# Designs tried in a protein design chat: VH-VL binders against Thymidylate kinase (dtmk-1). Part 26

Target 1, 218 residues: Thymidylate kinase (dtmk-1), of Caenorhabditis elegans (q22018)
Amino acid sequence: MATDQKRGLLIVFEGLDRSGKSTQAKRLVESINKKSTESGDASSSPSAVLQAFPDRSSSIGKLIDQYLRKEIDMDEHALHLLFSADRFSKNQMIRDNIAKGIDVICDRYCYSGVAYSLAKGLPEQWVRSSDVGLPKPDAVLFFDVSPEVAAQRGGFGEERLETATIQQKVAAVMPTLRDDAYWKTVNADGDLDSVEKNVFRIYENLDREKPFESLEKI
Key: E = the ipSAE of ESMFold2; O = the ipSAE of OpenDDE; V2 = 0.75 times the mean of E and O plus 0.25 times the DockQ between their complexes.

## First folded at step 9 (VH-VL; framework fv_benmelstobart)

Design r5 (from q3 with light chain D50E; at its last look DockQ between E and O 0.88; V2 from the best seeds 0.64)
Fold by ESMFold2, look of step 9:
Structure r5 (fold): chain C 218 residues (1-218), chain A 120 residues (1-120), chain B 107 residues (1-107)
Amino acid sequence: as target 1 above (218 residues)
Amino acid sequence: QITLKESGPTLVKPTQTLTLTCTVSGFSLSSYGVNWIRQPPGKALEWLGVIYSGGSTDYNAAFMSRLTITKDNSKNQVVLTMNNMDPVDTATYYCARKGYYGWGDYFDYWGQGTLVTVSS
Amino acid sequence: DIQMTQSPSSLSASVGDRVTITCKASQDIYDYVAWYQQKPGKAPKLLIYEASNLETGVPDRFSGSGYGTDFTFTISSLQPEDIATYFCQQHDNYPLTFGQGTKLEIK
């Protein structure tokens, strides 16, 4: 018989700061793992894991964190490459989890990296090339939030890339990265529980039978 | 203003290849997929296929052996090519923009449609 | 393929009436149904997607509901300009499929 174990899904959450995407990524992981526990699955291996980018706990991520907290400056090209290196440092972990049937939920991915660097005015061809070869998401859930709703939420402007000016530029760039073969837009203006239900519906309808691929372009 | 407009021949002979062009305005083909749908006279609409904003395609299996959808983002054009036309392929052909929210497999803007008659 | 069975095929109603059209899917499609209005010789116009979400610019007298296999489209107070054919479309799975339509006329 062919294997009965279905592969995991790579699902990427993207959106502007204060879109609610990080909260929803955490809720999705919790929902997947809770449903697995209720079905009697082993508790030693989760059914889903959360991977935030940048990973501020790694050596690369600590340097990125210092930049974001305004403790150091660096060349924007160097910063772009550090963000890309941070993602590639998780490349094998992502592929291994997918092969084991574990879903990987990413809070930000290469689309953030590309959008911010384009918003900073870096050369487009160069910016788009550095993340080619990363695992291709089964879906990118793009959280579309109105400026009015985003303004009501906390955390605004405390880190280097959280200014209104940068956010506006990123908002203009991010749609140019959309590929609606696998990007799914989430209306993030609704209440958290309503958005959570929509996110879960997208998740449960993803096709695990399609081959797991690498990104050939971004 | 978002518009789509189908253009091409209105009469083709059996066995000929149909080529229709959808010209779009008010949105970018690099951001939105475009679908082709047809409506045979007096019958329900039939989905033919989609070209996504990234350039990949999906086709209705019933037509995939005869059907190609391509695009040129710089010309704002999506092209339907359908080989080996038969009188049963007589229909009004529409191009339509893929929806923005969720899976987006609904059509938020449609062209006016063009009637293609396949006969002697 | 998912079959969309729409009823009635035709109906007549008076201005101000509440009009109801139903659509049944051959399998569970959650809320992935869209509703369109098509006037003679014109392109379809999207009214509703995901069962109940009104498209921008669509009047509040149009509404939709349902989940699973049974879906309802309602015009709360029929207006003269609502004379058209209405049809549902499932957007859960390829190939995307449509109901056969309901021709709505004013008495």
Scores: ipSAE 0.736, ipTM 0.878, lowest interface PAE 1.1, mean pLDDT 90
Fold by OpenDDE, look of step 9:
Structure r5 (fold): chain C 218 residues (1-218), chain A 120 residues (1-120), chain B 107 residues (1-107)
Amino acid sequence: as target 1 above (218 residues)
Amino acid sequence: QITLKESGPTLVKPTQTLTLTCTVSGFSLSSYGVNWIRQPPGKALEWLGVIYSGGSTDYNAAFMSRLTITKDNSKNQVVLTMNNMDPVDTATYYCARKGYYGWGDYFDYWGQGTLVTVSS
Amino acid sequence: DIQMTQSPSSLSASVGDRVTITCKASQDIYDYVAWYQQKPGKAPKLLIYEASNLETGVPDRFSGSGYGTDFTFTISSLQPEDIATYFCQQHDNYPLTFGQGTKLEIK
């Protein structure tokens, strides 16, 4: 009797720079895996993998990284496509893990890609089309951080896209990409533990019985 | 300022179809879902359904067979259509925006509501 | 469906009194409970959107607590303008459901 193994979940963390999304994504993965190991039954407890976008360790991601570090210049269209390619390069991995019941936690996804490109003034239809066909997230956790709190967090300005102007534009665009059917806004102004707890509750409440779908639109 | 306003007939005959329009301002329907909720006189609130920012819908199973929610983002309008109305459907009908924070559908902004009476 | 059992159905208190309303869910719904205030002839107003999180602009005399199945709404010091019916609502699962309401009157 094929033990109807529940599929994994695709959970995407989105938000502006310094929203704390990366930290929380990592914590979620660690929490999931910790529980899995404690249960002793690897088959019954979800495990998770973390996937950051861009994957700066990949060939494509390295090129993106060079751009972000201001080491090279690149046409904005090319950059957009590279980001998309980077995501699509992980398409099979995501699907395979989901099929195996492994949760995939993404630090950034197509929404960031689209938002940044739109903020830069690239054509909307073109920008929104490039990521169509990617796995559809079960949840997008959007980390909403106040500018005041974000400003207090270090490391801003080191990368090409870490400018106040760009961030403001991205902030303005991001809500237009929201599908509140699966978007969950997380107040990111809170302390790490409080936010983590909230994230985990959202995670626990996700439905694994829903069909796994692809993005038809962004 | 965020506002929602219900409009439509206030009197419906039994077996007829109710059509209500929710006109929103101060926010985009592309960013926020809109729910329909009704309240019979002196009774509790009842959730009918939602149309999300992306256009997908969820309905209360009790009404799914006769309820449809649509929207036009460009017009800032959400439309509720309910077939085969019965006197038991007499209620104040509200449209309400889906809350911004958190997991589920709570309602942070409400229309003033419109009383719909189903009577022969 | 998740049932929200609200109590009491009615309450009378004096100005300045502490008022407590409870809502019990038929299953564990984490902290996914909202509280609304509805004045006569008006639409409900959101006060608390997630068990204890106060909606922006809501006076701090209003508070909520609870996790799991038992939830509490509190007015620390009742004011004349607080005369209303209060509702809890779960937003853990569809269909979304409300409590029966608590009619609050001032003596």
Scores: ipSAE 0.375, ipTM 0.799, lowest interface PAE 1.8, mean pLDDT 93
ESMFold2 (binder alone), look of step 9: mean pLDDT 92; pTM 0.934

Design r6 (from q3 with heavy chain S31Y; at its last look DockQ between E and O 0.88; V2 from the best seeds 0.70)
Fold by OpenDDE, look of step 9:
Structure r6 (fold): chain C 218 residues (1-218), chain A 120 residues (1-120), chain B 107 residues (1-107)
Amino acid sequence: as target 1 above (218 residues)
Amino acid sequence: QITLKESGPTLVKPTQTLTLTCTVSGFSLSYYGVNWIRQPPGKALEWLGVIYSGGSTDYNAAFMSRLTITKDNSKNQVVLTMNNMDPVDTATYYCARKGYYGWGDYFDYWGQGTLVTVSS
Amino acid sequence: DIQMTQSPSSLSASVGDRVTITCKASQDIYDYVAWYQQKPGKAPKLLIYDASNLETGVPDRFSGSGYGTDFTFTISSLQPEDIATYFCQQHDNYPLTFGQGTKLEIK
């Protein structure tokens, strides 16, 4: 990196289903890119790309998608490794974009993968080890939504992991993965605009001058 | 019930090292960072440093050379060590929990504080 | 370091009065300001974070506003139990810094 060029940011959205994280991730990317376009100077304003995990358009992601849609069954260990592989398949892309000063916004990341596997009872040491070496997020935006609010939101129950039991277990596990040095808890019970503003403020306050690191532990 | 409690010597001689322990209950140190803040008598609050849930630390640069914060999650204890104490370091020392929501560190729960006097 | 300039340093008001305290940051800190109440001989108590979010259990007569550099803390109707020193704090960047405090007394 040139001494005067700021790197991109890796921002991860995490949370339970129907927490609104996907919508807000998309909105953040749109807002970043909109501002970049309006400034007329692409070199002075950051741009962003959205990366969802799993990437259901990829070969690995398609296999995961089949599982999630209950089209195939899979050993839980294999599934966990596929999720990890899916993330690692984007490792170079993430690093390249960040090196170019492009922000990478992730809809879910390794924390979801670990949380779900732990919730299913897989060995903790093994589960937490598979994603070591991935790019370390500059921020994890954890969307904390109350069950009452989440229940009012549609789209629940269509996929294998969209069950109340699984969600409850994941909810119990997710806090154990928290590092409040870079985790930011977002109250997701609010309206879309309020949450968006909060997300954007967090984004604007992130430090682009800090070294970009890899995950040493999960 | 969430509680934090500071313990340690209340009198320290100049050039000696201060060691304070913050014992917490009602929450896990694995989930919440703990900050140390001090307040000289009749003066404003001064942030000293933080140890996050993951074990990493940040220090006020003014104290970084003298200050160390450690913790033992299993004992629910955070320890502050400050070297080369001076009478100017006389203050009430607080440990405080990092707030859960939002950006940065604000403090949602505080210990009662312990007055530390540095004197010959 | 970010400086938080709080005003006034002291204030006297009557029960039922509207009380306003201000805090000015030395730089733009968005809405990352917390307000604390400290009674004599006690630890500070969190009242507001993120400039306007009322902490759970705090009476709604307390409120905060502001964005950027200028922030306001308000007690809509002062009560006898509100006698305390109030502090603002920025939670934008390290080192975390506090205002000088406002000592509130009742006439």
Scores: ipSAE 0.502, ipTM 0.838, lowest interface PAE 1.2, mean pLDDT 93
Fold by ESMFold2, look of step 9:
Order: C-alpha cells, then structure tokens, then sequence
Structure r6 (fold): chain C 218 residues (1-218), chain A 120 residues (1-120), chain B 107 residues (1-107)
C-alpha cells in the first residue's frame, strides 16, 4: 500500500450511440476495482464507481426517461434544464468520492447535454452556460467510431434522440466542445478488448496530483 | 489541405523580444492544439510549449519564464512570444498540430519552419 | 525529464537493405513514441505514433515496435528517397523530448 492518499479522478466517457462507450465505462470500473481487490486492500469501499447520466432511476431522471421513451413531450429549454439538474443532483456525491480517493467514471456528462441542445438549435450561449460549476473532468474519453462500424451494432432509432437525423447533427456539433488539454480521442473501431487496453493505459497515466477543479466554461 | 506557416525569417538582437505568428488553414484552432518546437543548428529538436484547443497552455520549464503562447481562433493565428533572446536561441522554429488520437502530443502536421537568428 | 537515447547516430546502407534504428527511454513510457523523417532543410514528417501505428499515406516499408523503454524503427527495403535523418519523440510526459537523430545515407 502507498503511504500517502491521493484523490480520485473524474473521468467522463462521451461519444455517439453505439460507439461502445457504455461497455468500456463499465469495464474500466470493473478493472479498477479488481486491481484494488488483488492488492489485498481490506477496505469495504470500492476504488471506482460508475455514474450514468441521465440517471433514469432518480426523480428527475424518470421524467427525462418518459420524454426519451416518447411518453411525454416538453419544451426543449425545460428538457435542457432537467438534464442539467440531473447532473447537479450528483454534484456533491462526485466531490465527496473524489476527496475520499474514489474514482468516478461518468457515462455521458454535460458535453452530451450541450451537444444535443445545440443540435436542436437552442441558443449557444445559454446552452453552454447551464452546467458551469460542475466538477471539471480530469479527462474526457471521446469514443470516435466510423459511421459504417456504428451502423452494424444495432439498437438504432428506438428512443427519441436516437434517430439518424439527430445523431448526424450531434456529430457535427460535438467537435466544437473538444478541448484537447483533457479530451482524449479513443479510436473505437477496434475490438472491445483492444479498446479496453487503450482506455486503461490512458487512465493509468492521468495525474492525481493536479488540483481538482470546477468547470468555469464549457 | 492542412497547412501551418510560421512568419519570418527574423533577425533579432540580443535581449529583444521574438514574436512569431503561425497561420493555420484546413482545420480549426477551436478543435486542435498547436505546439511550438525549435531546432538549433545541428542539434536535436526542443519542445517549447503548447496552446490547447480550449486556450490553456503548457510550457517547457526551461523556457517558462520568458515564453508566452497565445491565439486568435477567428484569425487562425497562434503567436509565440519569447523575451530576452540570446544568440543560443538561434534556431529554426516550427509550429505543429497536436495529433487527434490517443495520449499526449505527437505532431501530425508541421509548418515549413522559420529561421530565427539572434545576433548583434 | 525523460531522456531519449537514439542509436546509431549515423548509418550507411544500400538500396534494398533492411535498416533498424533504436531509441531507449530513461523511464517507462508505455508505447508513446513517435518517429519522424526529416530531409535536409525540411520540416519533420510524422511516420509512426504509439510506437507502431503508421500515419496515413506512409509507405508500408516503414514500421515500428516496442513497449516500455526499448523501441525500434525499421525500413524493410531501403529506397533512394529514404535519405534523411530519422528521430524518435516520446509523447508520454512533458517536456516532450526527442532523440538526437540518425543520419541515414545511401552507399
């Protein structure tokens, strides 16, 4: 065991539907926790946790889920704010885990929220401002997959926001959110095991000694 | 067609400030970081620093006290400013685009380079 | 800082020969090595990143391998247009550092 405790990392997985990001987020959490167990750590706390956004099981998330399943309709500004509220409802949990040395792996984050709202034509300044103050990721792993590979993976078009039209608009907008100071592009065209190895290498190389920050702009 | 082009060539007197402008085309500075690298005559390349697509910077500690990198996304320009030039700073200076995939800074496109001579 | 020790410093070979150049890092850098070709008076050209990934448009006679601290760059069949200086660069940690280069000449 190390003699000094280091903070946890906030790592965000972003990408279009069928990019493999959700599978890779789960695999990363599993890998981190397996290595902690193998070190003989007697701690009852996990070394990493998974947080998906939206959290469809929460009060806010259930309303978002109804929208996504086409069960209700709502004003697009209200929807944007509900997605943002869902993220802020986890703000303190994220900060507490980081302070305790627990990594937080997010499956989607504010970048998805901003990209979808911009794709719908909502005002850019307003859209980009709503999530300011959330914890700043130590890294955003952006899963880049070719349209040809993505098309072969199925599940397309079942929910609102999963249509080819919306996905194309999101793909055009997402690059404008990239900051390559902390965004790392993952080539997702390979098999799941090779992508997993690349993800873990990026994770291992992240700097825990850098101060944990809040987002000041997006 | 992706291009980067450094201003110059430049003659600078010792103690003066060097200013180099890198003009880019075929990609957006809002999406890709740009690095500055120099090559003294007959020597290995030296990394100076980077300005990321989001506007933050990292500098080589050996140059940090006299080095500033800025940019203007709307003009497609990245600017290197280096104070207190010395004859040992004579080199070819390059700007280079940060690669898209994976970890760290490797450079997929380079400018042609510009000679900076520091002499009285 | 991570030191990149490259060898040899100079190399003479014939057209068609297999050419091998090595770099050794002063610490573990995974596979985060890039290789460049630099012709006299020209900017470097990226050939390989992540130790073994060929950049698009680079001829397949160029290859790379290695992990950890020891890295190898190979030209499988030397061509006349391959006269250049070749050098490695680690892209694991700042400051980014470069090998001194290998000047390749045709006999």
Amino acid sequence: as target 1 above (218 residues)
Amino acid sequence: QITLKESGPTLVKPTQTLTLTCTVSGFSLSYYGVNWIRQPPGKALEWLGVIYSGGSTDYNAAFMSRLTITKDNSKNQVVLTMNNMDPVDTATYYCARKGYYGWGDYFDYWGQGTLVTVSS
Amino acid sequence: DIQMTQSPSSLSASVGDRVTITCKASQDIYDYVAWYQQKPGKAPKLLIYDASNLETGVPDRFSGSGYGTDFTFTISSLQPEDIATYFCQQHDNYPLTFGQGTKLEIK
Scores: ipSAE 0.780, ipTM 0.899, lowest interface PAE 0.8, mean pLDDT 90
ESMFold2 (binder alone), look of step 9: mean pLDDT 91; pTM 0.926

Design r7 (from q3 with heavy chain Y100W, light chain L96W; at its last look DockQ between E and O 0.88; V2 from the best seeds 0.72)
Fold by ESMFold2, look of step 9:
Structure r7 (fold): chain C 218 residues (1-218), chain A 120 residues (1-120), chain B 107 residues (1-107)
Amino acid sequence: as target 1 above (218 residues)
Amino acid sequence: QITLKESGPTLVKPTQTLTLTCTVSGFSLSSYGVNWIRQPPGKALEWLGVIYSGGSTDYNAAFMSRLTITKDNSKNQVVLTMNNMDPVDTATYYCARKGWYGWGDYFDYWGQGTLVTVSS
Amino acid sequence: DIQMTQSPSSLSASVGDRVTITCKASQDIYDYVAWYQQKPGKAPKLLIYDASNLETGVPDRFSGSGYGTDFTFTISSLQPEDIATYFCQQHDNYPWTFGQGTKLEIK
């Protein structure tokens, strides 16, 4: 007889570099955990955790990090599979947290992996297939920001996938991955506090009663 | 540039099956969900259902038993099938595109609508 | 189902008047209200979503406000081309539901 508990939510933040998504993912986790502390919860576990992809601290992630820092080159198919493997290395951790009522906030997920590989011209069916079976997000918060606003927020990055050229190609691909049954587009042109308020309202309105599922397609 | 257009029969007999096609232009069905909404004469609009960009559907429980929405992305078509039509189903039927931003379904572009009359 | 109660059901106003239409939800829907204009014989047109966000190309004489259960739609200075039926729609939860509409006439 299993215990009766409200499950956690899997919430994925996607968007171009400089969209503000990483800042907003962090703010959401902090807001959830602040609410838990104010309620007097004595549990040692947090109410929400942040999971960034790639996880640059893992064995797989260190290899990805070397590629992103331009320290090594590799075949683009191999790179795609390493990003996918990095996500699957967290598969059980995500499912365990959800089962015990902990929200998991992901900074990037399989949609980034697919979008970058499609932007590079890799075969679509192959690219979309590798992440099937990952936990399905309750929501994907897609941060839609104008290129002008994005350029003003954080300056230009130096990593391999942060160039204006690749970002423009990724921007063209991302709409083709959208499933608006659970993707929620966030207007990220506003100030950080306004965007944070909108993100939290979406979070509050998500349905924890819906069964937790696995992705059957990307 | 963005258009939706409903097509199909304008007259059906009671108990027959209605099939309406929504043909879209200026956007991709792989990026936007499409909803069906109807307006009976002199009455409020009623939401029937949606097919989302990923292909999943949701239906208004009041119509769910006799309603199916399908699509073909390559043809830019969304199809509404409604079984066992009754004179109370006489209405103007619209297809409408789901809005891009935020929560839930609001409808940023609508077709012109097609009046479907159900009578003997 | 979330019921949307719209007031008034009809109104007449003169060119240049400020007109106000209200919509009340049967439960808290945050700001998830859209407003539409439907001119005679035409398709509905989205004017506002999220209670106050104007859709692209909508004149700034149209505005909306509200949070929770009470929502207001305003035309600041009525124009002849604004003859239409206006209706609200909640987009918080299934099924998406509509107000009955307000028929606006110019006197």
Scores: ipSAE 0.726, ipTM 0.878, lowest interface PAE 1.1, mean pLDDT 90
Fold by OpenDDE, look of step 9:
Structure r7 (fold): chain C 218 residues (1-218), chain A 120 residues (1-120), chain B 107 residues (1-107)
Amino acid sequence: as target 1 above (218 residues)
Amino acid sequence: QITLKESGPTLVKPTQTLTLTCTVSGFSLSSYGVNWIRQPPGKALEWLGVIYSGGSTDYNAAFMSRLTITKDNSKNQVVLTMNNMDPVDTATYYCARKGWYGWGDYFDYWGQGTLVTVSS
Amino acid sequence: DIQMTQSPSSLSASVGDRVTITCKASQDIYDYVAWYQQKPGKAPKLLIYDASNLETGVPDRFSGSGYGTDFTFTISSLQPEDIATYFCQQHDNYPWTFGQGTKLEIK
């Protein structure tokens, strides 16, 4: 008996480094869970979980983290596959939560993986094929930040991929991955509270009745 | 410079099929969706449908049985096909780009429009 | 379908006047309203999206407000070049729908 229970939502935060996406993803999860606790009816209010990619606490994510910290070198193909493997390792978790009516909020997803690999010059068909079969997001919130604002934000340059050259290339590639059927562009130049309000408004307006699908292409 | 331009027949007979082409420049169809909107003379605007950057489509239910939208990214062209035209379908037809911010379900750039008259 | 009831259907004002147009939605559509300017014989031009966001390049004398069902478009100081028909559009749910338009003339 198809339980009349509304499924959870898969929401993905994408954007360049220092766009504020990670902070906003966390805030969204906190807001969702706070409302759930206040309503007193845990069955009627959605809860949410945060999933960052890469998951630096996992075995695969630790290898990726070593690369990002410049502790080890790695073939670019191998690195791409590790990122994909990291996402697929969470495939069942995402699907299970969605089936239970729990929202899954992702800090980065397959689009970042593809964009970075393409920016590095890996074969396009190969790069775009590795993540096929992952859960399809209900919404991609792309954080669009101006270079001027991004430059004012601290912490840039600590990791291997945090270079101006790489970021510029990724920025040029990302729009080519956009499917504006389910991508929403968030102006990320605003203050944290303004952006948060906007993100939450978007969240509240998402349709939970649409079928949950897998990615057929990227 | 961003441009959209509608082309096709300006006169259609009743029951015939209308085919319009929207040629775009200054942006890629792989990044932006394109809408079709019409406006009867002296009347309000009516949204017909959209083809998204990913190739999927949504139609106004009022036209779904008669309307098809396709595109060729390599040619920078979007094509509207509408069957069984009637004099009531006389209107200026516009193609318009899907907006960038938010869901982008507004129209930020428009073609000049083409007047299509349905008459015997 | 969501209905957008626009008022007035026509108005005449003097240069420098404040002009206000309203649009009422048949249901709560948050702030998902756009406003367009259409000059005679021309395609519509986007002025405002998401009820209050001014499109790039649009003069700041144009503004929008509202949330829920009631929305307002304002020209703070009417200019001769503002003679046009103005339309509201909801972008909350398919199908996207427009108001009937407001024809603005200068006295």
Scores: ipSAE 0.605, ipTM 0.868, lowest interface PAE 0.8, mean pLDDT 94
ESMFold2 (binder alone), look of step 9: mean pLDDT 92; pTM 0.927

## First folded at step 10 (VH-VL; framework fv_benmelstobart)

Design u1 (from r2 with heavy chain G102N; at its last look DockQ between E and O 0.04; V2 from the best seeds 0.00; counts 0 for: pae O 5.2 > 2, placed apart)
Fold by OpenDDE, look of step 10:
Structure u1 (fold): chain C 218 residues (1-218), chain A 120 residues (1-120), chain B 107 residues (1-107)
Amino acid sequence: as target 1 above (218 residues)
Amino acid sequence: QITLKESGPTLVKPTQTLTLTCTVSGFSLSSYGVNWIRQPPGKALEWLGVIYSGGSTDYNAAFMSRLTITKDNSKNQVVLTMNNMDPVDTATYYCARKGYYNWGDYFDYWGQGTLVTVSS
Amino acid sequence: DIQMTQSPSSLSASVGDRVTITCKASQDIYDYVAWYQQKPGKAPKLLIYDASNLETGVPDRFSGSGYGTDFTFTISSLQPEDIATYFCQQHDNYPWTFGQGTKLEIK
């Protein structure tokens, strides 16, 4: 047991569609891995993996993808549970990587799932219960984007959940899920480089000595 | 068998409050939202509001100031309260179940409707 | 509010005819349109949701199409029992709104 190896970090990117979170998540992973390679000391420099939710390449994610693409219809409860299942399917992977000192960067996590379901009017207690037991993030980077900026970014409306109404509702719900202990709001209106700098700043200041925990509540 | 049934007064005086109850069967209010929709005689349908499975509500802004929707899951009842009724509010009032699939409220099951006349 | 403009207001056709009703939304609402049949003295009945999905138990002579702002409801072969008023409804944004209706009669 290499006594001195620091654990990896679980960092979650959350935010509305078009907030730029996916791009920044990828950039963070690349930056982390680049530094690791340059240091030549794999033991001293963290590496990172990117995990998007849903994982549209997985069996569960494919079903979700079919729904999102409007190829199939689905019960809202079932959909909620599928999203949860998708996350839980990666539970062991996340924990294993963290144990190995590898950072896990997630593009969306349980908060999106909860926010969307609440926005749809599903029972709150039920919605918040499904993801209990997942790895607790060391940080949630919430990408706060103004509607004006988001509207300038292309690709909106192609998927089922990309409506103005649902986005507005989700936007209203998401802040209610905030825990200031590990949530960090990122101004996503800035240019890519500015946002990246902020993200990296947050990353560099995270404490790797804290115990790795599971979510007891959402 | 899924059923919705509206009940309440069929005659209301101007300025009075309308209270309608929708009693549902064959499904749980904890699982489905219920909408209220009205239709004036010979006119189009008008959505009034909804109470979702989780208990949250949304209202048509045109009625928000005088409309309240509540429910009791254990009684399988949804209640609509509308204040300051006017003859223009004369309509058949329906409760309707929210469609089960996807985004937005479409209505897959309807009550038979109850005609409410507002008259002095 | 999203306006749903339905056309025509009334239609007369013969048994076996193809009937088409249109609904135009005031904004892009993707495929979030439902169609209802309302017979005299009865509540509306759901026929189509999400523009083209046939509700369970509805005959396949009924169909819907469209995406964005223009939507079409079709009866491939009109039957005597199809005499009713038909309504479109958007389920994209609050408040949910309906078309004015199309009264369908048989010649």
Scores: ipSAE 0.027, ipTM 0.593, lowest interface PAE 5.2, mean pLDDT 91
Fold by ESMFold2, look of step 10:
Structure u1 (fold): chain C 218 residues (1-218), chain A 120 residues (1-120), chain B 107 residues (1-107)
Amino acid sequence: as target 1 above (218 residues)
Amino acid sequence: QITLKESGPTLVKPTQTLTLTCTVSGFSLSSYGVNWIRQPPGKALEWLGVIYSGGSTDYNAAFMSRLTITKDNSKNQVVLTMNNMDPVDTATYYCARKGYYNWGDYFDYWGQGTLVTVSS
Amino acid sequence: DIQMTQSPSSLSASVGDRVTITCKASQDIYDYVAWYQQKPGKAPKLLIYDASNLETGVPDRFSGSGYGTDFTFTISSLQPEDIATYFCQQHDNYPWTFGQGTKLEIK
């Protein structure tokens, strides 16, 4: 008998710098695509794709990249809207992949955008409103790492949003965005392989039969 | 420092509506979901439902038709409303906080519970 | 609904004994099992989540294991204060369901 085609999942990876989230997002995409190849899926498209935000390769993303590299300055409200525009520029691509049964793994999403702008003191109602209407994640995997473990990983950046002061403010704000109906907190203090196994187990248990929705609030 | 406390009537007549309030302290209802669980005398615990930190709810299908959970984040209160009470609904009612890590609802902090008797 | 079958229903043991309680799920639930201790007249207390993760402040004489459908809970050396009913709860899928419990007494 014919097999039913199930929709893809939208899965968002959030966490502070040095949390290991980007590594784990890449590993999840690789694991999904490896398993589909080993099962003999002859599809010409991947079973999962990685979408990082901001997308520094796009026209919008190149402008954001210049700001992050300190090559230009920008009003913080304008910057917030550019990050939001960057996400909306991928809106249809995300929806199309989900409809085709392709999982979309986002490395950061609107929760990062809102958290950074709130940490900078921008007006809360305004900040939360700009991303309403984006696809709602099936899950947000929030990578929670202790300060001691984060310090051991190194990788201090030189970009505008990578200072200890900004990261501390974001850490205080991010929990206020949590909705534990679909946010899953991952203990990121473990080694990469143990965290990866936990992430994949959460992924396998997500419900593809639930309707795909748009965000109504953040 | 994390506490949950159930309050409301201890005696309810059959067919009446039960309203219980869970008052929380030491954590924010905007960050953690709260579940309602009951324990009939001498019987296993029964999960009733949850209100998540974002305000959405899930209910046990066995109780869904007569159960409503609401909250007011500014008052640190979660409210259980259960219509059409019956003597079999006599139980100790608990509110409990959803656990922080990983998958599903397990309950890391519980209120002391309140016994609700349905009779007469 | 996922049924959690717990055994034994009651158990007597001596101080210092190793005590083992089991739960069996009616379907694969990965490791999504929690274990609770409930003393008479008190609310349940979370001991273990995800089958083997000890909750903060729980003594290490308590442990859990299992994956799939078969789960065990162990007290390595029973203490007088461990008199309680112990029960499992699956946290894989709605509705969250509980075992009937094991009443532990010290003889």
Scores: ipSAE 0.782, ipTM 0.896, lowest interface PAE 0.8, mean pLDDT 90
ESMFold2 (binder alone), look of step 10: mean pLDDT 91; pTM 0.919

